# VHH binders against 5'-3' exonuclease (pol), part 3

Target 1, 302 residues: 5'-3' exonuclease (pol), of Buchnera aphidicola subsp. Baizongia pistaciae (q89ad1)
Amino acid sequence: MIIYKKNVNYLLIDGTSYLYRAYYAFLKFKNNFNKPCGAIYGMLNMLRSMLLKYPYSNIVVIFDSPQKTFRNELFIPYKKNRPKMPNDLKEQILPIHHIIKHIGIPIISIPHVEADDIIGTLATKLYKKKYFILISTNDKDLAQLVNIHIHVLIGTSNIVLDESKVKKKYGIIPKLIPDLLGLMGDNSDNIPGVPTVGKKTALILLKTFGSLENIYNNIEKIPKCLIKKAKTIYNNLHTYKKLAFLSQKLATIKTDINVNITTKKIKMLPPCTTEISNFFLHYKFYNWNKLLKQGLWLKNCK

## First folded at step 1 (VHH)

Design s18 (framework vhh_gocatamig_d2)
Fold by ESMFold2-Fast, scan of step 1:
Structure s18 (fold): chain B 302 residues (1-302), chain A 125 residues (1-125)
Amino acid sequence: as target 1 above (302 residues)
Amino acid sequence: EVQLVESGGGLVQPGGSLTLSCAASGFTFSDYALAWYRQAPGKKRELVAGITSGGSTVYMDSVKGRFTISRDNAKNSVYLQMNSLRAEDTAVYYCARTSEEELWQYIESGAFDYWGQGTLVTVSS
C-alpha cells in the first residue's frame, strides 16, 4: 500500500460522495453551533486525511451539478428515488468551495454533467498520458473505470480496488459492470434492469455469454436448468430487452464528455494560510488553527 | 452470529396501517445504521427507509409522509410504521444492518451479508 501511495499522480475525489458522508458523520455538530457546520468540518477532516496519506499526488475535487443531465432526459425516473439534498447541507456548499480553494485544491463542476462523467472523462484522458490515477469514492459505479492505471479507493479507507479486486467483489471484470446493471438494475439510481433478474442470475448469464449483447444474440440458448425460474427469466429477457439496453446506457459512465480542462488547471496551488486561518477562527476550529500556525495542518501539501 | 428477526406483517385493506418490528442481536446495535427493504412480486428489492446510528432518517419518495422509521437502542429494535397503505406497498419487507454511506447510496439488497428472513405485507380487499 506504501509503494502504491508513492505512485499516485492524481487523486480524483468524488466531492458529492464526500459531502454526504461528511454531513451524516458530523450531524451532531448542528447542536453545538449557531449554524450547521458538520459537513464543513467533516469534508475538511476527510480532505486533510487524503492530503496526509497521498502527499505526492495532485488532488482534485469533483462535484455534481444540480441541473438535469442527459440521463434524466433518457429516463425520467433516473435518480428520483434518491433523497433530495438537505437544506442544512446546501447551506454549507459555498463555504466548503471557499476553503477547498484556499487549501489549493482544484474544484471541478460542470452544469448538466454528473461528477461520475467528469471523473470518467478526466481519468481516461490522464490514463492515455500514462499517469496513474486513484479515484476516491463510495460510489460502486465508478469501479467500472478500473484498469491498469486507474484504481478506486473506497472513500477515505485503506481499501483500493484494482482489476482483480473488482472481479472478486462484483463477480465480473470492470468493463462489464454496466452490462451487469443493465440486467439486474441499480436501485441506487432507479435503473430498472430486467424484472426478476437479480445479481446471481445476471452473473451466470454474463459468465456464460460474455456481454449483454451476446446474451441477446444467444437468448434462445438459455436452458431452463441454468437458473432458478428460467422460464420466467427467459420471458422477461424477451419482454424487457429495450429496458435492459436503456438500463445499461444509464449505468455507463461517459468518458468522452467535453471537459475543457488542462493538466495545468488541475494542478494543486500553494495553500493560503491566512485565509485558512480566518476560516478556522470563524467556525471556531481552534485546534486546527493551532496546528496550522505550527505548520502541522498541511505538512506535506504541494 | 448476527441475527435480525422481523415481525408485524399481515393482510390489510387499502388505507389501513401496520407496524413492522425488527429485533436485533449479536452486535452493538447503537453503532449501526438499520434499514427496511422490500421486494414486491416480479420486482427487484428496494430501499424503503433507513435510520442512522444518530437517528437521522431517509425514505423513498413513494412512502415519504406515509411511513415512519424509528429505533429503540435500549430494546435493540427498529420499527416501520406504515400508514395509508396502498396495493403497491404489497411486498416482503426485510430488515438489514447497514452503514450511513450505504443508506445514502441506496445500494441493492444483494450486497448485504446481514438480513432478516422477511415479513409479508399484503394490501388488498
Scores: ipSAE 0.000, ipTM 0.232, lowest interface PAE 13.5, mean pLDDT 81

Design s19 (framework vhh_6fv0_2)
Fold by ESMFold2-Fast, scan of step 1:
Structure s19 (fold): chain B 302 residues (1-302), chain A 125 residues (1-125)
Amino acid sequence: as target 1 above (302 residues)
Amino acid sequence: QVQLQESGGGLVQPGGSLRLSCAASGFTFSSYAMYWVRQAPEKGLEWVSTISGSGGSTYYKDSVKGRFTVSRDNAKNTLYLQMNSLKPEDAAQYYCAADTSPEDLYEWLSEYDYRGQGTQVTVSS
């Protein structure tokens, strides 16, 4: 695994994905003033794991903007089914930002832009410069970005998705994942898709015609390729064509936003050991402070 | 006590240039991303540009990209916006803003927590 890990030039961390995972993993964790600090602890634990596993990688953390995005303008119900961020998680965001900065990890967030689109744009720019990029996320939709130089790591779980593993998992190549979601929808993000078209039907159509566009170019051939309810599916594809293309657009990660970041500017800086120590003492992370003073908390960041 | 004071606005001909400045006080300037936002009459606030605390990362609205340059001098607690090739559509009240405040620092990058009084930019033929 160490040999593979040495080949990763950039590790792009889905910070919002990590934040929620850390929060739910340590809900009952509190500091000396009875303030929640579970997300702080969990985030640091996950980041430390990544720093130790990928010591030669430039690690970058990307966060969502809380402001409305272009997807909300296209489709008002987009992600409206998601609950609001808990206040005790909100209270931990600034401390998390502060400690990440002192560890020397660059943070990126852009008003009105989702973390996924920042990640997609950065990974694409770095790929064009022939770097090898690993995207660490619990959001499987980023699998659509996977190519020969861009792989997805599921959180911190050691599961890495390359092109073949994406095809095995989704039944379709990465570039067609937005087309799949255009047909079947995505309930977690309120992406509607086409009524009565589920994953199995969508995969049959995409394997037969190759893309959402080609399905509609060959719409009259659909009754011949479907196992059952062909007339209902044909009628719904025709009736909900605009919804299918809207759903595809909502599911498509942008790779062309203006990030304006050079490779020099996303390189890690030396850690500020004094500030990290003060932070650990404040939150009573005494074991980590002991390791930090021994030079063992981050072996690659001395 | 966070304070932001903009200057450098004025009347300019189409194709002209202006340099806006924002003097910041009451917070650790280098620790916060800074924003330029604008508001034209009868319109809402429009984001124009962002610069990271270190100055290492800059971002622009598509319509100003290549024409505007944001920069900062952390030793002087000053934010700048160099505006070139100004168009009539750029006419607006320009504000500098910070993404967080001492009272609600958990709202990082969510809202423009602090905003100055603004400086007016008018573009006329």
Scores: ipSAE 0.000, ipTM 0.106, lowest interface PAE 18.5, mean pLDDT 78

Design s20 (framework vhh_vobarilizumab_d1)
Fold by ESMFold2-Fast, scan of step 1:
Structure s20 (fold): chain B 302 residues (1-302), chain A 124 residues (1-124)
Amino acid sequence: as target 1 above (302 residues)
Amino acid sequence: EVQLVESGGGLVQPGGSLRLSCAASGSIFSINAMAWYRQAPGKGRELVAGITSGGSTSYADSVKGRFTISRDNAKNTLYLQMNSLRPEDTAVYYCATGPSDEELFYYLTEGDYWGQGTLVTVSS
């Protein structure tokens, strides 16, 4: 089922995903003091696009904690292959948060908690209250949250993933994406999976047995369902069982973190036009300031 | 643009009291939420108390009724009054500024939002 734009109650923005995209898209932008401001410009450009496209939605921006999470405690190599945030980007974070606040968009970030787990918990709480949620992200792993009331928008594009589109794209239903990653791993996050088990083999096993747990409950039947390297795959599944379940746990987005976030805290507030104008002038966003003064920067948002 | 300087830590006996202060430099104190975090040996940093620019407060369950967070926007100073101190309150206490006065949760960048910390030791 498709959630139409007019029916989206909450737009949850993967702020860290947006931040990196904005940074790399506008690396050469500088302000009056020869300071980088590309991430500031890019973030505002992306957020403005979402405000104009979803004018009736409560938009919330969620950011990652820079601090170690429970996944790093469970598996030290988790995301260690990712470089540290560039200093040029770090310098833009506080201005970005300030301008987002003055636009009236709520920001959520929790020390030691990944944005994905905040998004997963918040979307699940809102879903249980019968709201329709759209998650805007470039992170494929958030597709595991997709259900009848929760859809994923790929960044700021027009591509929305519902249950059917997730199944077509990944070959498996959303709830089994952690099981898929438990088998095949995920190189982008250093999730190891089971050696020699790739996507094709993992999909055959999951389509045959239904879940990672049920694969292991039926491990003796595996050689009968595999075409290539059946004995090697069987032996590796047996040998690396603990690694498969660890990989599944690392790939599973938490939807049950005890966060005291009320719907009041995630409600949009009226924009502070004076502070937004001061911000635009400081960063030389003169065309946006002109549109803001004309009431046209956010046409349908007061 | 914000520098945070904590003070008021020290050695105190169980049941004693301490008042921590955080002096903030820069233009954002009056519009930002502020918070106290702590880090005990061998543990991660945890949120102790938060306060919005308007004065709304939030506390960790372990300190409710014992600690009081307050702010003086005219002096750009954040306070934490700690009463009925326990050995488990032993930690380095950090002042942090948030990006929004409406939210109790913050995006924290290493070095950008944190002061040096002030050590609180509760022992007999």
Scores: ipSAE 0.000, ipTM 0.131, lowest interface PAE 17.2, mean pLDDT 79

Design s21 (framework vhh_6fv0_2)
Fold by ESMFold2-Fast, scan of step 1:
Structure s21 (fold): chain B 302 residues (1-302), chain A 126 residues (1-126)
Amino acid sequence: as target 1 above (302 residues)
Amino acid sequence: QVQLQESGGGLVQPGGSLRLSCAASGFTFSDYYMYWVRQAPEKGLEWVSTISSSGSTIYYKDSVKGRFTVSRDNAKNTLYLQMNSLKPEDAAQYYCARGSLEDYWEELSKGYFDYRGQGTQVTVSS
C-alpha cells in the first residue's frame, strides 16, 4: 500500500525465523553424503526469493543470541518452553553463515540480545532517518513495530502488513499488541498474561478502555460495562495486575538498545561468485550452480 | 511422536477427591508450560490450570483455587492435577495440554495449545 518494492531501503530478515521454517519445510531433504541439508537449501531458497523480489534493498539477516537476555532475568520461565535446536539444524548453522557472507549479505547477532530487539532498534533508527523498512518474519510479535515507514512481510509471502492490515488481522493497532499480550499472554514465549483472559476478552477491554494502563485506571467500571463474566474478569485483573504489566513488558520489543551498528556495516557487499559456486558444488546444488555460471541465479530468466 | 496420555478420572461423590495424571512422551517435557483444560457436556473448552516448565509459576481458574493443585515431575515426564472438594460443576472431560510453539517452528501453528491428550472423564454425582 504505502511501501512499494522500489521504495524499500532496507529489508531486515528475521534469520532465526527463516532457519526454523527452512528446517521444517525441508526436514527429510538429504544430500548425496546422506547428511541433512534441508535448512541450508531452504534458507538459500528463501534468501534468493528476497534478493529477486527486492533488488534495490539493502538486505540484512539478524539472528538470535544463544545467551540469556534481560527478559530471562525479569522472568526466569521466559522462553524456557521453547524446544532446543535440533542437532540436524545445529550442524547446518555454520555453512549457512558462510554462504550468506559470500553472497554479500550482512549478518547481525549480538550476545545477550534477542533478534527482535536488534530488529526493533535498527528499524527505529532507520525510520528516524526517513528510510522505508520491510521486516520479513513469521513472528507475529514484530507487527507491533509497524508504522508509516516500517512494514512487516509475512515470511517470504506476498502479504505485507501496514498499519491498517495489522489492525484488521490482530483486532488492534500495532502499538497495543504488547497490551494485548499483557492481558492474554503468549504461550510460545511463556508470557503468562492474566488467567482466564483470552484474546476475545482482551480485545473487548482494549477497545473499551484503550490501553492496559487505562483498563487499570478504570478497573472499577468493568462490573458496570461488561456484564457477562465481569465479576471473574474484575477479580483476576485485580489479583494479577503485576503479572499483566510484567507480561506487557516481556512482550514489548526494545527499540533503544545500545548497538554500534552504522549504515555502512549493513550495506551489502558484491557477491563472491567463486565461493558460492564451490558451495553449490559441495552440496550438489547443480541447477543453482548452472544458473550462477550463466549470471542468472540472482536474476529472473525470461 | 508427541503423545499426552491422561488417567485417573472416574466417578466421585460431591466433596470427594481424584488425582489426574498425564504421561508425556515424544518431546522434552521440561521445556514446556503445561495446562489442564476441561470440557463439560454441551459447553466449550475451559482453562483450569497452568504450570510453568520448572514448576515455579502456577495459575488456577478462580472457581478451583484452594481445591485443585497442579504439579509436575520433570524426571518422570508426568503432569498431575490433585482435585479435592469436588463439586457437580467440576464434572467434565479433563485434558492435558502442551503450550503452542513459536510460529516459526511450524508454519501453520494454531491456537493456544498445539497438543492435547484424549482426556479422562470426571463424573461427580450425588
Scores: ipSAE 0.000, ipTM 0.110, lowest interface PAE 16.9, mean pLDDT 79

Design s22 (framework vhh_7w1s_2)
Fold by ESMFold2-Fast, scan of step 1:
Structure s22 (fold): chain B 302 residues (1-302), chain A 122 residues (1-122)
Amino acid sequence: as target 1 above (302 residues)
Amino acid sequence: QLQLVESGGGLVQAGGSMRLSCAASGFTFSYAMGWHRQAPGKQRELVAKITSGSTAYDDSVKGRFTISRDNTKNTVYLQMNSLKVEDTAVYYCAKSPDEYLEWLQSGEFDYWGQGTQVTVSS
């Protein structure tokens, strides 16, 4: 089931992913002082696209904390393979926060908490209140949150992942994605998984036994399975059991963190058109300022 | 195994046009595809990228180059118009594990073709 554009109550934006996308899309865009401002332009361009496509939704932008999270404490190599944020992008962060607030979009960032866990917790709270949520992200792991009221939008495209599309993409239902990653690992986040267990083997095991827990409850049945190198797989599952459950825990998005945020806190506010206009003039976004004066830049924005 | 085979390179005069092709085997276009180039003495740069929903270009080629794909032929194209001497480079086709186009930098492409030489003479 796809959540239709008119029925989306909350659009949760993975702000850190949007920042990197904006930065690399407009890397050579510079202001009057030969300073990069491409992330500012790109971020506004992408947010404007979302405002126009989902005019009746409450849009919320969630950013990563620069501080280490519980996953880094649990497994030191977690995400250590990720590049550091470029200084040119860091310099654009405060202007981006400033303009987002003047547009009336709530911003959430919690010290020591990843954006994914904030998104997972907010989406779950809103789902329990019977709202429809769309999550806009580059992080495929957020697909584990997908249910009848929570869907994932692939970037700023028209492709929406509902439960059936997640099952087609991963070969399993959303709630078993952490179990899949516990077995096969995820090199992009430095999650190790079980040596020699790839996606195909992991899917066969999950289809047969249902969960990582049940695979281990039935481990003696594995040598009799119709999988390639079943004895090697059995030996590695036995040897690396702790690593499999650690990998599953690292891949599991928390939905129970203390966000201390009410639905009132995450509702959009009326835009401050004077401050937005001043911002556009400062960065020489003259065409956007013209659209703003005509009521077209923030058409249908609450 | 995954394979990317580039073709269509060669020698062309400044102001001319050339089309590069990248034939993919061993996977479907559920991945983002990109064209990179590396000139002598310079770092490899990503010049164009494509998914099913969007395209993006480096400013140095914007308005002159067009990336497209033919899903039926499992092939990605780079149409290069108004070629400059500065476009002389080895051009590489590459795939990314991710479909989120604009967030991809050169280092995030996980499989590369062997490259095809493009030489633009004055």
Scores: ipSAE 0.000, ipTM 0.130, lowest interface PAE 17.6, mean pLDDT 79

Design s23 (framework vhh_8h5u_2)
Fold by ESMFold2-Fast, scan of step 1:
Structure s23 (fold): chain B 302 residues (1-302), chain A 126 residues (1-126)
Amino acid sequence: as target 1 above (302 residues)
Amino acid sequence: EVQVVESGGGLVQPGGSLRLSCAASGFTFSDSSYAMGWYRQAPGNQHERVAIIYSGGSTNYPDSVKGRFTISRDNAKNTGYLQMNSLKSEDTAVYYCAAESYSDWEELYEYSYDYWGQGTQVTVSS
């Protein structure tokens, strides 16, 4: 992927997704005071990997707000099934923000706004300016943003989802992922969907009618479709129409939030080597400090 | 091309030891997106995980092998290992190395990004 890597103008990192993965990957790491620092190490390891793989990209880290979002106001159970952040992870958040800032990577977090909506809005604004954007995330919902200039990288892996790969994986184009989730629901976020409508039924309906709105514009044709339990599905679609559109709205990533963020604000700054060195010594990252002093921590020499 | 290749299997007597190797190409185990796991399948049974190591060195084992098996990784060689000590007849199985993605992407369609080797036979018999 040499041509793809050289063409990436912006790498938008799902910081909250990275944070949890880093925490679980490095549970045994401890700092100078014998306290857990695995999320700090893991986050830096992941970010360093991305800096080395995409040296010409503007890398931006986006974090969730701890505050209630508009989705919680629309549907109180939204994401209430998610576990609470562990206390030893919470203690690592401020140090992570500190080191990311000194590396020169922009951080974005907006009160009451989910990282997904910030990512969706930024990617859309940058796409309209004809930039190529890569979104690094472990969150499957971000696949709905994929188009000709917006691709999704699964975490720090080598797996990149373009429009054809999203269509292969989900059975539908990216723009219809919210419609799919509106029908089948998403248990991970407590998005209810329509009772008895699973992924197979939802895909047949979307392939036949094209969208959630067109399914409801043609609802009387459903009992005539070659779908198992078509009459039961028709009855539930009719009964739970409001729930289907609510579920679609909950699953839809906003691309129109008011972010007063200029391209200058999301450009990387030169790293502050002295602050990074002090940080590495504090957390006993002695090997990284050695590489930093040699000018090799962020430099790939092959 | 992404590939995982196991080696080191063989016939060993009860109480003996074996070291299995897992060589990866086309991706790196040091990438935080991948954990390296060892699985086994005895004749007529489903696969079961016997060890996992995360990129940061954290490990997990089921009680059946805890204290007897040790998983490790050499990131410079992009190779994983399973050191098996105090082997029992119940450890007889085909052993597989897997590179496991810990993304929730699989949930919607039961789609896996895991890369599995072809397996190596371990037989514990007198």
Scores: ipSAE 0.000, ipTM 0.148, lowest interface PAE 16.8, mean pLDDT 79

Design s24 (framework vhh_gocatamig_d2)
Fold by ESMFold2-Fast, scan of step 1:
Structure s24 (fold): chain B 302 residues (1-302), chain A 124 residues (1-124)
Amino acid sequence: as target 1 above (302 residues)
Amino acid sequence: EVQLVESGGGLVQPGGSLTLSCAASGFTVSSNYLAWYRQAPGKKRELVAGIYSGGSTVYMDSVKGRFTISRDNAKNSVYLQMNSLRAEDTAVYYCARDSSEAYEWFQELGYDYWGQGTLVTVSS
């Protein structure tokens, strides 16, 4: 099943993912000649692409909170291996927020809440109202949200992941991705998993028993479903049961965040062309300003 | 600290050859998707060649058979061997650790990182 561009009611943009991609796409290491506005330009270029591709969608940009989240309290090492935001990028954040607002795109950022949990909560609320949602992100974790009304667009590409494509790509259905990560861990986020349990073993267990909970409910049957290293894997599953469920909890995107997010907060507003023009002139985006004055920056006119 | 440093650019005549190198630090090239992009003035940045963690490669149609991407795990470096260069190959070439193209589960992709770029001019 494919959600076609005309059928997308809401396009939820992983703003933090876009921001880093924009920054590093235009970054010059050791030689930053010319004006330092690469992340601003890149972010606008990516957002413009989405506005042009999905002209009938309500587009919302979601950003991470800089404050510690509930996952950091549950497991202190969570995401501590991530690089700190560069100062050059931090200087561009406020201008990016201002221009996005002037374009009429809602921005959501909630103190102590990760963008993933905001996206998961919004997509779930909208799904329950039978809307079609496309999540634009480079973060593989959001694939766990995929269902018949929620699809993932890989960044600004043309690649859309539905349930079938997630299963082909990950070897498991979306709802079991947290269970998979509970078993094997996720080094990119410092999620530990169960020692010696890799992807292959985790997939065998999940295909046999259906969930992390059912694996542990049927732990006595595990040696029979594993061909190699069965005794070591069995012993580690037993020993590290608490770690497996902690890892699953850390990998699970929350869809029940208590947030005052109304349909009014996620509705696009008409663009303020005067402020957008002033912004483009300030950063010397002269070609974009020309298109804006012609009515072509946010749409093709014929 | 993640860094990508390119070298090897310069002026060459049509039909000539150049080897671009990209030295990586803060991560291992053998575990990540690395790619070469190029951008000519007034044009979009475009993918030239990529090498996946597993060793598979991808090339833009216009460079297939002329360019070869490779890596040296011991030197933690990626290379672009460019043969039979044409005037239209003139561009700034960028080395990238590109998470958007690497769709393998459990590769540590992180965020995209770009080098400073190296200029290649093909002219007589």
Scores: ipSAE 0.000, ipTM 0.114, lowest interface PAE 18.7, mean pLDDT 79

Design s25 (framework vhh_vobarilizumab_d1)
Fold by ESMFold2-Fast, scan of step 1:
Structure s25 (fold): chain B 302 residues (1-302), chain A 125 residues (1-125)
Amino acid sequence: as target 1 above (302 residues)
Amino acid sequence: EVQLVESGGGLVQPGGSLRLSCAASGFTFSSYAMAWYRQAPGKGRELVAGITSGGSTSYADSVKGRFTISRDNAKNTLYLQMNSLRPEDTAVYYCARVETYEWDSGTYTYEFDYWGQGTLVTVSS
């Protein structure tokens, strides 16, 4: 277990997840012109806690693109149930990017690519080079990336998911999470799954046959494996086979996106304390500016 | 009978340009979204570019800014303009039709349901 220690080489931050959490946590915060700055403050507060807790890690923030992805083109309803970004939050995006860069944290956002796919691709590339990666996110789907070199930190909490904890939490090993979601669907992303197949049935099928592909290779055995509703489950698996594999594809995080990013591009730079100070004064973060001048805002950060 | 016939592939030097065409027949071309896929030697199929019936376009990161997808509904033809070609662009390029299916719950799904034979693009000196 290397999850909380100085041996975490890279901390990949789900920036979009952090933005929404920061926005709702500090909704009432205003600057001296009565403009909202809660997401700015909250984002900095969360990033500061990560910098202080993981001082030897290279921290990288990854953001979603507003453009449609290949998943939206494969399945129009994909994430269509998600609300549009509030205007108050939109106004804070550019200041947040500005301050993150001055802190020396690399930012990655790729047009038409979801943050999850960028994270999956970077984590996979880094672990192949024998680095240890921690992914900070509130998104359960990123648990599918967990292996011996890649662990998931739940937001800014102290809870880290390794392979064993993923299996305990989800009832299945990380690599089969897309297969699980292919069967049961995911309402939060509007992934349909197979009608009448819920989590319990999906887990029984995957534990029995090992994968979505092997379930379909052994579909004639299903009426013999499940006593209750087996005929209905068999009929729906047969009828909605294309939808099951589409749902699996939508739930699968890509690890092969051409991100054209080198380890040099994702190394932290020394913070520009002058620009950070100017930013803090502009937004009236006077206590943070005092700590910054004392060398205490990012004390012991490497 | 749905037919998609690609043309315009060939041998080109790095930095060169090619324009691929896909002649469509057997369906109302203007009503469908269309896409270009490629398959490089030893690799699976990769989505390169897509265009909706309304003309909105999307591109893979590897080709963004270099390739342009377009359509001519009067000629039932899909195009891919490829500029600044790289050896990594060497592949068989396929034209594909995008289908939308309504599911039992009124949920719509896009599926790629017809492909052409492909046209070979080789980028080498």
Scores: ipSAE 0.000, ipTM 0.082, lowest interface PAE 23.2, mean pLDDT 79

